# VH-VL binders against Cytochrome c-type protein SHP (shp), part 35

Target 1, 112 residues: Cytochrome c-type protein SHP (shp), of Cereibacter sphaeroides (p81238)
Amino acid sequence: GDTSPAQLIAGYEAAAGAPADAERGRALFLSTQTGGKPDTPSCTTCHGADVTRAGQTRTGKEIAPLAPSATPDRFTDSARVEKWLGRNCNSVIGRDCTPGEKADLLAWLAAQ
Below, E stands for the ipSAE of ESMFold2; O stands for the ipSAE of OpenDDE; V2 stands for 0.75 times the mean of E and O plus 0.25 times the DockQ between their complexes.

## First folded at step 18 (VH-VL; framework fv_rolinsatamab)

Design q6 (from n1 with heavy chain S102Q; at its last look DockQ between E and O 0.80; V2 from the best seeds 0.82)
Fold by ESMFold2, look of step 18:
Structure q6 (fold): chain C 112 residues (1-112), chain A 120 residues (1-120), chain B 107 residues (1-107)
Amino acid sequence: as target 1 above (112 residues)
Amino acid sequence: EVQLVQSGAEVKKPGSSVKVSCKASGYTFTSYYMHWVRQAPGQGLEWIGEINPKSGRTYYNQKFKDRATLTVDKSTSTAYMELSSLRSEDTAVYYCARGAYQSSWYFDYWGQGTLVTVSS
Amino acid sequence: DIQMTQSPSSVSASVGDRVTITCKASQGIKSYVAWYQQKPGKSPKLLIYDASRLESGVPSRFSDSGSGTDFTLTISSLQPEDFATYFCQQYYRYPLTFGGGTKVEIK
């Protein structure tokens, strides 16, 4: 891909103006939200709470694990990462994620 | 119900320090960011910094970085803000404010405020 | 730092009036603005966050609009309990910054 997890995290941190907090990223990923679509109240709805394991779409189709430990090429393509963030933030939260939210989420996921 | 109860007003001399406490109740203390914001008399609000009570991560407004210290005591669900080398310009009401559940960057609950007066 | 400039600094209004408060960011912040109400001697209270969502218990006469650099808080029909100072806050990037406030007073 065109990037690395470290480069992506650094870019989002620069946009946010502060270092990421991976624990805040974990909390956001696990959170239950009411602002997005009713059938996706959390990132865990499709991805599960354990990101080293496969998730499922609403129709049961398998989604490869988000964790790089299980899917080694995660977070190496900036366009794919932005697409995932856009889909999940809008479906779950009902808005685009801020630069700080992106930094936090990626810092946590990339370490899994 | 969520409550943030701050320590009482302080009168300090220039050059000294102050430590303001903020005791949280009614929620899981380590699940929410804590922020500190001040308001000089008749003035707007100024963000001092933040702390993640779970990890201890802090980040400060650069204006205060060398003088402000944010800490927490998880066992008492209490956040602290210490400001050193006080000047008369530091006279303000100091608030603790909880970051919201879904996003830690705006504040859904605030303490009652602690007036810190710096004078000779 | 992103500067948030509020106008007007004060508004004299009567019960039932429509009140508009503006907030201008020194650079684009998309829609990442929150609004607070502060009564004399009290702490600020969150009114609006996350793409125009009202905080629980906030009356529907409060609304906001805007994106980019220009933002507006509107009180559609002012009530006696709405006389207060209002602040905007950006949460696009650090440091978090507030507008200077707009005091809404009885005419």
Scores: ipSAE 0.752, ipTM 0.907, lowest interface PAE 1.1, mean pLDDT 91
Fold by OpenDDE, look of step 18:
Structure q6 (fold): chain C 112 residues (1-112), chain A 120 residues (1-120), chain B 107 residues (1-107)
Amino acid sequence: as target 1 above (112 residues)
Amino acid sequence: EVQLVQSGAEVKKPGSSVKVSCKASGYTFTSYYMHWVRQAPGQGLEWIGEINPKSGRTYYNQKFKDRATLTVDKSTSTAYMELSSLRSEDTAVYYCARGAYQSSWYFDYWGQGTLVTVSS
Amino acid sequence: DIQMTQSPSSVSASVGDRVTITCKASQGIKSYVAWYQQKPGKSPKLLIYDASRLESGVPSRFSDSGSGTDFTLTISSLQPEDFATYFCQQYYRYPLTFGGGTKVEIK
């Protein structure tokens, strides 16, 4: 890929104007939201709470684990990550994620 | 019911320090960021900084990073803001405010405010 | 820092009037704007977040529109309890910043 988890996080931190907080990212990932699509109230809806395990879309298709420890090429393609976050943040939260939210999410996921 | 109850008004001399407390209740204290915002008389709102009560992680407005210190006491669900080297322009009402929905940066609950007056 | 320029600084209105308050960001902030109401001697109260979501318990006469740099708070029909000062706030980037406020006064 064209990037790394660390590089992505650094970019989002720069955009946010503050360091990432993995704990806040964890909280967001595990949270139940009401602002997005009714059938995707949480990131865990598809990815599960254990991101080292495979997830599943609402249509039943398997998703590779989000954790880089289980899927080494995760977060190595900038465009792909941005597309992923755009889609999923809107699905779960009902809007795009802020740079800070992106930084927080990736900081937590990259540590898994 | 969520409540944030702050300490009483303070009158301070220039160069001194002030420490304002904010006791939280009605929710899990460690699950939400606590922010501090001030408002000079007749003026707008100015963000001072934030703290994660669980980890103690802080981040400050650059304007205040050398003078403001945010802390928490988890055992009493109390947040503290200390501002040192006080100046007359620090005269303001200081608010603690809860970050909404654990991961957001807008504020759904506010303390009643603490007036800090700095005068010689 | 992202500057939030709020206008007007004050507006005189009557009960039943439509009131519009504008907030302009110095750069694009998507929809990461919140609005607050503050009455004299009281703390700010959250009205709207994400530039369109009404906080629980807030009357439907309050609404927000906008994305990018221009945002508008509208009170469709001003009520007696709505006379107050209103503030916008961005949370796209640190440091978090507020508009200068708009005082809605009785005409």
Scores: ipSAE 0.893, ipTM 0.954, lowest interface PAE 0.4, mean pLDDT 96
ESMFold2 (binder alone), look of step 18: mean pLDDT 90; pTM 0.935

Design q7 (from n1 with heavy chain S31Y; at its last look DockQ between E and O 0.85; V2 from the best seeds 0.77)
Fold by ESMFold2, look of step 18:
Structure q7 (fold): chain C 112 residues (1-112), chain A 120 residues (1-120), chain B 107 residues (1-107)
Amino acid sequence: as target 1 above (112 residues)
Amino acid sequence: EVQLVQSGAEVKKPGSSVKVSCKASGYTFTYYYMHWVRQAPGQGLEWIGEINPKSGRTYYNQKFKDRATLTVDKSTSTAYMELSSLRSEDTAVYYCARGAYSSSWYFDYWGQGTLVTVSS
Amino acid sequence: DIQMTQSPSSVSASVGDRVTITCKASQGIKSYVAWYQQKPGKSPKLLIYDASRLESGVPSRFSDSGSGTDFTLTISSLQPEDFATYFCQQYYRYPLTFGGGTKVEIK
């Protein structure tokens, strides 16, 4: 859509005031958090640890893979990315993600 | 028990450099960012910079960009902060501080501090 | 850089008093503020993070509030162990910056 992965990451880096750390983004995605909902302690609860594979909603419905290698138009629609971040950060962490967290997550996910 | 144990106090001349060590124990060293923060006498806290021990990523406060160097030795779980071209204004207690697990941008454990005195 | 302006610089209070400390950010930082306690001769200790979460072992008499630019730390009923200096810290944007501190002293 209205953006590219590179443009989206650059925007979050500018908001954070520093370049992303993709390794920190991977660690955040795989982490087990305690601040959000008990039944979603990690992004991997619905998406799995392998982002090239389909995920599953809490009701068992399939979610298309997050990795652009498997779902080529991932991270090309800024409104959709913000909605995904809003839902997942609040469900897992219990708050909106900071600009730095968004930059890190996208830097890692976009390379998958 | 998480511990960050820093090297001892130092007295330095203007124009010299100092290297402060921070030995980490009680956790997996590469899983947590390490930050450095200083506190001048009677003053507040000032962030110097950060290092990701796993990837080697560093980022510095612009104020220190040309004088500070952060490194790690993963084999000894030790972080280092070197500050060059010391001035009297650099007299402060220097802390290492561990970024929290859930977010690397605030600090859940701090070293005991290292007083660096720059005498003129 | 985001400046954190903390007030008051000191407050004299008695055990049992309600103490309020404020921080003002020079631009909007949503709710990305952490609070630290520092006792004389000691390193800082994290009290509050992640939109009002208390660090493990921090008493419930500590709370914070605020969003945007104006933030407060409240101690609802001051105890003898609470006499210390308190700092706010923003983590919205680099460089990470702290307030100047508020010393809570015995009246």
Scores: ipSAE 0.706, ipTM 0.898, lowest interface PAE 1.3, mean pLDDT 91
Fold by OpenDDE, look of step 18:
Structure q7 (fold): chain C 112 residues (1-112), chain A 120 residues (1-120), chain B 107 residues (1-107)
Amino acid sequence: as target 1 above (112 residues)
Amino acid sequence: EVQLVQSGAEVKKPGSSVKVSCKASGYTFTYYYMHWVRQAPGQGLEWIGEINPKSGRTYYNQKFKDRATLTVDKSTSTAYMELSSLRSEDTAVYYCARGAYSSSWYFDYWGQGTLVTVSS
Amino acid sequence: DIQMTQSPSSVSASVGDRVTITCKASQGIKSYVAWYQQKPGKSPKLLIYDASRLESGVPSRFSDSGSGTDFTLTISSLQPEDFATYFCQQYYRYPLTFGGGTKVEIK
């Protein structure tokens, strides 16, 4: 890939103007949202609460674990990460994630 | 019902420090960021900083980084803002404000405000 | 820092009037804007966030539009309880910043 989790986080932090907070990222990941699609109220809906384990789409297709520790290729392609965050943030939150939210989410995920 | 109750008005001399308290109730204190915002008389709003009550993590507006200190007491669900080296320009109503859970960057509940007057 | 330039600083209006308040961001902030209402001697009250979502209990006469740099709060039909000062706020980037405020006064 063209990037790394650390590089992505640093970029998002720079855009946000503040350091990432993994705890806030965790909270967001685990939260139930009402602003997105009814069938995707949480990141955990598809990925599960344990991101070291495989997830599943709403149609039943398996998703590789989000945690880089389990899926080394995660967060190594900047374009793919942006696409992923774009889709999923809209599905769950109902809007694009802020740079801060992206930083927080990745900071937590990268630590798993 | 969510409530943020702040300490009473303060009158301070230039160069001194002030510590304002904000007691939270009606929700889980550690689940929401607490922010501080001030408003000079007849003026707009100015963000001071934020604190994660669970971890104690803080981040400040650069303008206040050297003078403001945010803390919390989890046992009493109370947030504190201390501002040192006070000057007349610090005269303002100071608010604690809860960051909304979804983003923590807009504020759904506010304290009633604490007027801090700095005068020689 | 991202500057939020709010206009007008004040507006005189009558009950039933359509009131429009504008905020211009110094850079693109997508839709990460919140609006607040503040009455004299009171704390700000959240009205809208994400530039389109009404906070619970906020009347539907309040609406927001815009994305990027230009944002507009609209009160479709001003009510007596709406005379107050309104503020925009961006939360795209730290530090969080507010507009200068718009006082909606009785004509």
Scores: ipSAE 0.897, ipTM 0.955, lowest interface PAE 0.4, mean pLDDT 96
ESMFold2 (binder alone), look of step 18: mean pLDDT 91; pTM 0.942
ESMFold2, look of step 19: ipSAE 0.600; ipTM 0.881
ESMFold2 (binder alone), look of step 19: mean pLDDT 91; pTM 0.940
OpenDDE, look of step 19: ipSAE 0.880; ipTM 0.949

## First folded at step 19 (VH-VL; framework fv_rolinsatamab)

Design t1 (from q3 with heavy chain S102Q; at its last look DockQ between E and O 0.74; V2 from the best seeds 0.79)
Fold by OpenDDE, look of step 19:
Structure t1 (fold): chain C 112 residues (1-112), chain A 120 residues (1-120), chain B 107 residues (1-107)
Amino acid sequence: as target 1 above (112 residues)
Amino acid sequence: EVQLVQSGAEVKKPGSSVKVSCKASGYTFTRYYMHWVRQAPGQGLEWIGEINPKSGRTYYNQKFKDRATLTVDKSTSTAYMELSSLRSEDTAVYYCARGAYQSSWYFDYWGQGTLVTVSS
Amino acid sequence: DIQMTQSPSSVSASVGDRVTITCKASQDIKSYVAWYQQKPGKSPKLLIYDASRLESGVPSRFSDSGSGTDFTLTISSLQPEDFATYFCQQYYRYPLTFGGGTKVEIK
């Protein structure tokens, strides 16, 4: 890939104007939202609460674990990550994630 | 019912410090960021900083970084804002405000405010 | 820092009037804007977030439109309880910043 988790996080932190908070990212990941699609109320809906485990789409298609510890090439392609966050934030939250939210999410996920 | 109850009005001399408290109830204190915002008389709102009550992580508006200190007491679900080296321009109503969601930076609940008057 | 320029600073209106308040950001902040209502001697009250989502319990006469740099709060039919000062706030980037406020007062 063209990047690394650390580089991505740093970029989002720069855009947010503040350091990432992995704990806040965790909270967001595990939260139940009402602003997105009804069938995707949480990131955990597809990825599960344990991101070292495989998840599945609403159609039952398997998704590789989000955790870099389980999927080493996670968060190594900047365009792919941005696309993924764009899609999933809209599905769960109902809008794009802020730079801060992206930083927080990746900070937590990268630590898994 | 979520409530944020702040300490009473303060009158301070220039150069002194003030510490305002904000007692939270009606929700899990450690699950939401607490923010502090002030409002000078007849003016707009100014963000001071935030604190994660669980971890104690803070982040400040650069304007206040050297003078403001945010802390929490988890055992009493109380947040504190201390502002040192007070100046007359620090005269304002100071609010504690809860982040609406665990990851959001807008504020769904506010304390009633604490007037801090700085005068010679 | 992102500056939020709010206009007008004050507006005189009557019950039943349509009131429009504008907030302009110094840069693109997408839709990360919240609006608050504040009455004299009281704390701000959240009305709208994410530039279009109405907070629970807020009357439907309140609405927001816009994205990028220009945002508009609209009160479709002003009620007696709506006379207050309104503030916009961005949360796209730290530090969090507010508009200067718009006082809606009785004509």
Scores: ipSAE 0.879, ipTM 0.947, lowest interface PAE 0.4, mean pLDDT 96
Fold by ESMFold2, look of step 19:
Structure t1 (fold): chain C 112 residues (1-112), chain A 120 residues (1-120), chain B 107 residues (1-107)
Amino acid sequence: as target 1 above (112 residues)
Amino acid sequence: EVQLVQSGAEVKKPGSSVKVSCKASGYTFTRYYMHWVRQAPGQGLEWIGEINPKSGRTYYNQKFKDRATLTVDKSTSTAYMELSSLRSEDTAVYYCARGAYQSSWYFDYWGQGTLVTVSS
Amino acid sequence: DIQMTQSPSSVSASVGDRVTITCKASQDIKSYVAWYQQKPGKSPKLLIYDASRLESGVPSRFSDSGSGTDFTLTISSLQPEDFATYFCQQYYRYPLTFGGGTKVEIK
C-alpha cells in the first residue's frame, strides 16, 4: 500500500500535536458509546473484543481479523484506513474521530 | 458518586516547589485520564498537562514541560502535580480534572481547586 | 497553539433574556468544542460536548452551534442560577486551550 502502520500513526500524531497512547486507544475500542447508532454501541459489536479473531457484519458475513498479526496488510492503505475510521467512529460514537483518537486507536491496533 | 478532593491552599516563596494532591473516589481510577488546569485570579483557564493513570503516560503543555511533573499513586487513587521554580505569576487556583468517559480531551469532573499563592 | 477568542468578555442580562456567547478559533477545529460554566468560588462544570450533546443534568435551555472556527453558546431563557462565567474549550489538538471567559451578570 501507500503507507505503513508506523507512518500512518506518525501522521495522526503530528495532526494531534502529541504522541499516541495505545492504552487509551484500547479503552476507546472496547468502550460502550451512546452517541452513535443503537445497533453498534461499540467497535467490538462487529470486530469482537479479540481483534486477532474474525469479526462479523450485522448480517453475519465474516470480517477478516483487524490485528496485523492475523491480517498482515492491515493499516497499509491510507484510503482504506480513513474509510474504516469514518464509518466506525460515526457508527459507534456519532461523530468523526479526532486526530488524537485516530492516533490512539491505530497505535493499539497496529501492535496487535 | 465521583469525587476529586484536592489538598489545601499553599503559600510559597519564589523559587520553591509545590505538590498538589487530588484524591479520586467513586470510579475506577485507572480507566480515566487525569488533567491539571490552572486559573489565575480573575482570569481564564490554562491546561497544564495530562496523565494516564494506567500506563503513566504524561503529556504537558510546552509552557510547563520543564517545571511541571504529573504522577499518580494507583494504590491510593491519588494524582499529583508538582510545579517547581515558582514565580509570582504562578499564583493561581490549580484544578485536577477527569477526562470524560467518551473522550479524554474534555473534563466531566473537577476537583474543588487548590489556591497556590507565590509571594516573597 | 490554537487560540480561542471568546466574546463578549461580559454581558449584563435579566432573568428571561436570551444570552449568546461566541468563541472564535484561530484555525479550523471542526466541531471539537466543549463548554463549561463556572460560578464564583467554584470549579468549572461541563455543559456541552460531542456534537452538541448536553452533559447529564444540564437544562435544555443551553445549546450550542457552529463548526470550523465560529462557535456559539446560547441560553434561551436566562435563569437566576445561570449567572456565571462561561468558557469554551477546543479539543481538536494539543495543547488543550480555553477561551478567555464570558461573565454573565445581573443587569
Scores: ipSAE 0.745, ipTM 0.907, lowest interface PAE 1.1, mean pLDDT 91
ESMFold2 (binder alone), look of step 19: mean pLDDT 91; pTM 0.936

Design t2 (from q3 with light chain A51T; at its last look DockQ between E and O 0.81; V2 from the best seeds 0.81)
Fold by ESMFold2, look of step 19:
Structure t2 (fold): chain C 112 residues (1-112), chain A 120 residues (1-120), chain B 107 residues (1-107)
Amino acid sequence: as target 1 above (112 residues)
Amino acid sequence: EVQLVQSGAEVKKPGSSVKVSCKASGYTFTRYYMHWVRQAPGQGLEWIGEINPKSGRTYYNQKFKDRATLTVDKSTSTAYMELSSLRSEDTAVYYCARGAYSSSWYFDYWGQGTLVTVSS
Amino acid sequence: DIQMTQSPSSVSASVGDRVTITCKASQDIKSYVAWYQQKPGKSPKLLIYDTSRLESGVPSRFSDSGSGTDFTLTISSLQPEDFATYFCQQYYRYPLTFGGGTKVEIK
């Protein structure tokens, strides 16, 4: 890809105006939300709580692990990351994620 | 029921410090960011900074970075805001405010406010 | 810092009136605005978040609209309990900033 996890995180931190908080990113990923689609109340609905393991779509199709330790090319393509963020933030929260939310999520996921 | 109960009003001289407490109850203290916001008499609201009670991570409005210190005591579910080198312009009501569950950047519960008056 | 300019600073209105309050951001903040109500002597109360989502227990006469730099809070039919000061807040980026407030008072 066109980027690295570190470059993406730095870009989102600059847009947010503060350093990321990976722990807040983990909390958001694990949280149960009511603003999005009823059948995706959490990022863990499709990805599970252990991001080193494969997830599944709502129809049962396998999703490669989110953790770079298991899927080394995670977070190296800026367009794919924005697409994943857009789909998951809207499905779970019911809106696009803010720059701070993106920074937090990536800071946590990239360290997995 | 979520409650944030703050310490009582303070009268301070210029150049001194004040420490305001905010006792949280009715929720898991470490799962929500705590923010501090002030309101000068007849004025709008001004964000001071935030703290993650789980890790102690803080981030401050640059206006206050050298004078404000945010801390927590997890064992008593209490957040603290200390403001040093007080000036008359610091006279305000100081609020603690909990970051919302869905997003930590707006506030769903607020303390009752603590009036800090700085005068000589 | 993103400045939030709120207008009018006050409005006199009667029960049943439609009240609109505007908030203008100094730069594009997408739709990341929250609204608060503050009654005299009390702390602020969250009304609206996450682009037009009403906080639990907030009446449907409250709504907001806007994106980019211009945002509006509307009270469709003012009730006695709505006489208060209202604030907008952007949460697009740090530092978090608020509008100067709009006092809605009895005519």
Scores: ipSAE 0.736, ipTM 0.903, lowest interface PAE 1.1, mean pLDDT 91
Fold by OpenDDE, look of step 19:
Structure t2 (fold): chain C 112 residues (1-112), chain A 120 residues (1-120), chain B 107 residues (1-107)
Amino acid sequence: as target 1 above (112 residues)
Amino acid sequence: EVQLVQSGAEVKKPGSSVKVSCKASGYTFTRYYMHWVRQAPGQGLEWIGEINPKSGRTYYNQKFKDRATLTVDKSTSTAYMELSSLRSEDTAVYYCARGAYSSSWYFDYWGQGTLVTVSS
Amino acid sequence: DIQMTQSPSSVSASVGDRVTITCKASQDIKSYVAWYQQKPGKSPKLLIYDTSRLESGVPSRFSDSGSGTDFTLTISSLQPEDFATYFCQQYYRYPLTFGGGTKVEIK
């Protein structure tokens, strides 16, 4: 890929104007939201609470683990990550994630 | 019912310090960021900083970074804001405000405010 | 820092009037704007967030619109309890910043 988790996080931190908080990222990931699609109330809906494990889409398609420890090439393609965040944030939250939210989410995920 | 109850009004001399408390109840204290915002008389709102009560992580408005200190006491679900080297322009109502953990960017609950008056 | 320029600073209106308040950001902040109501001697109250989401318990006469740099809060039919000062706030980037406020006064 063209990037790394650390580079992505740094970029989002720069855009947010603040350091990432993995704790906040964790909270967001595990939260139940009402603003997005009713079928996807949480990131855990598809990815599970344990991101080192495989998840599945609402149609039953398997998703590789989000954790870089389990899927090394995760978060190594900047365009792919942006597309992924765009889709999933809208599905779960009902809007695009802020730079800070992106930073927080990746900070937590990258640590898994 | 979520409540944020702040300490009473303060009158301080220039150069001194003030420490305002904010006791939270009605929710899990460590699951939400606590923010501090001030409002000078007749003026707008100014963000001071935030703290993660669980981790103690803080982030400050650069304007206050050298003078403001945010802390929490988890055992009493109380947040504190200390502002040092007080100046007359620090005269304002200081608010604690809760930000949702997953959306800690806007503020859904506010304390009643604490007036801090700085005068010689 | 992102500047939020709010206008007008004050507006006189009557019950039943349509009131519009504008907030302009110094840069593109997408839709990350919240609006608050503040009455004299009271703390701000959250009305709207994410530029389109009404906080629980907020009357439907409150609405907002906008994206990028220009945002608008609208009270479709002003009620007696709506006379207050209103503030916008951005949370696209730290530090979090507020508009200067708009006082809605009785005509």
Scores: ipSAE 0.891, ipTM 0.952, lowest interface PAE 0.4, mean pLDDT 96
ESMFold2 (binder alone), look of step 19: mean pLDDT 91; pTM 0.941

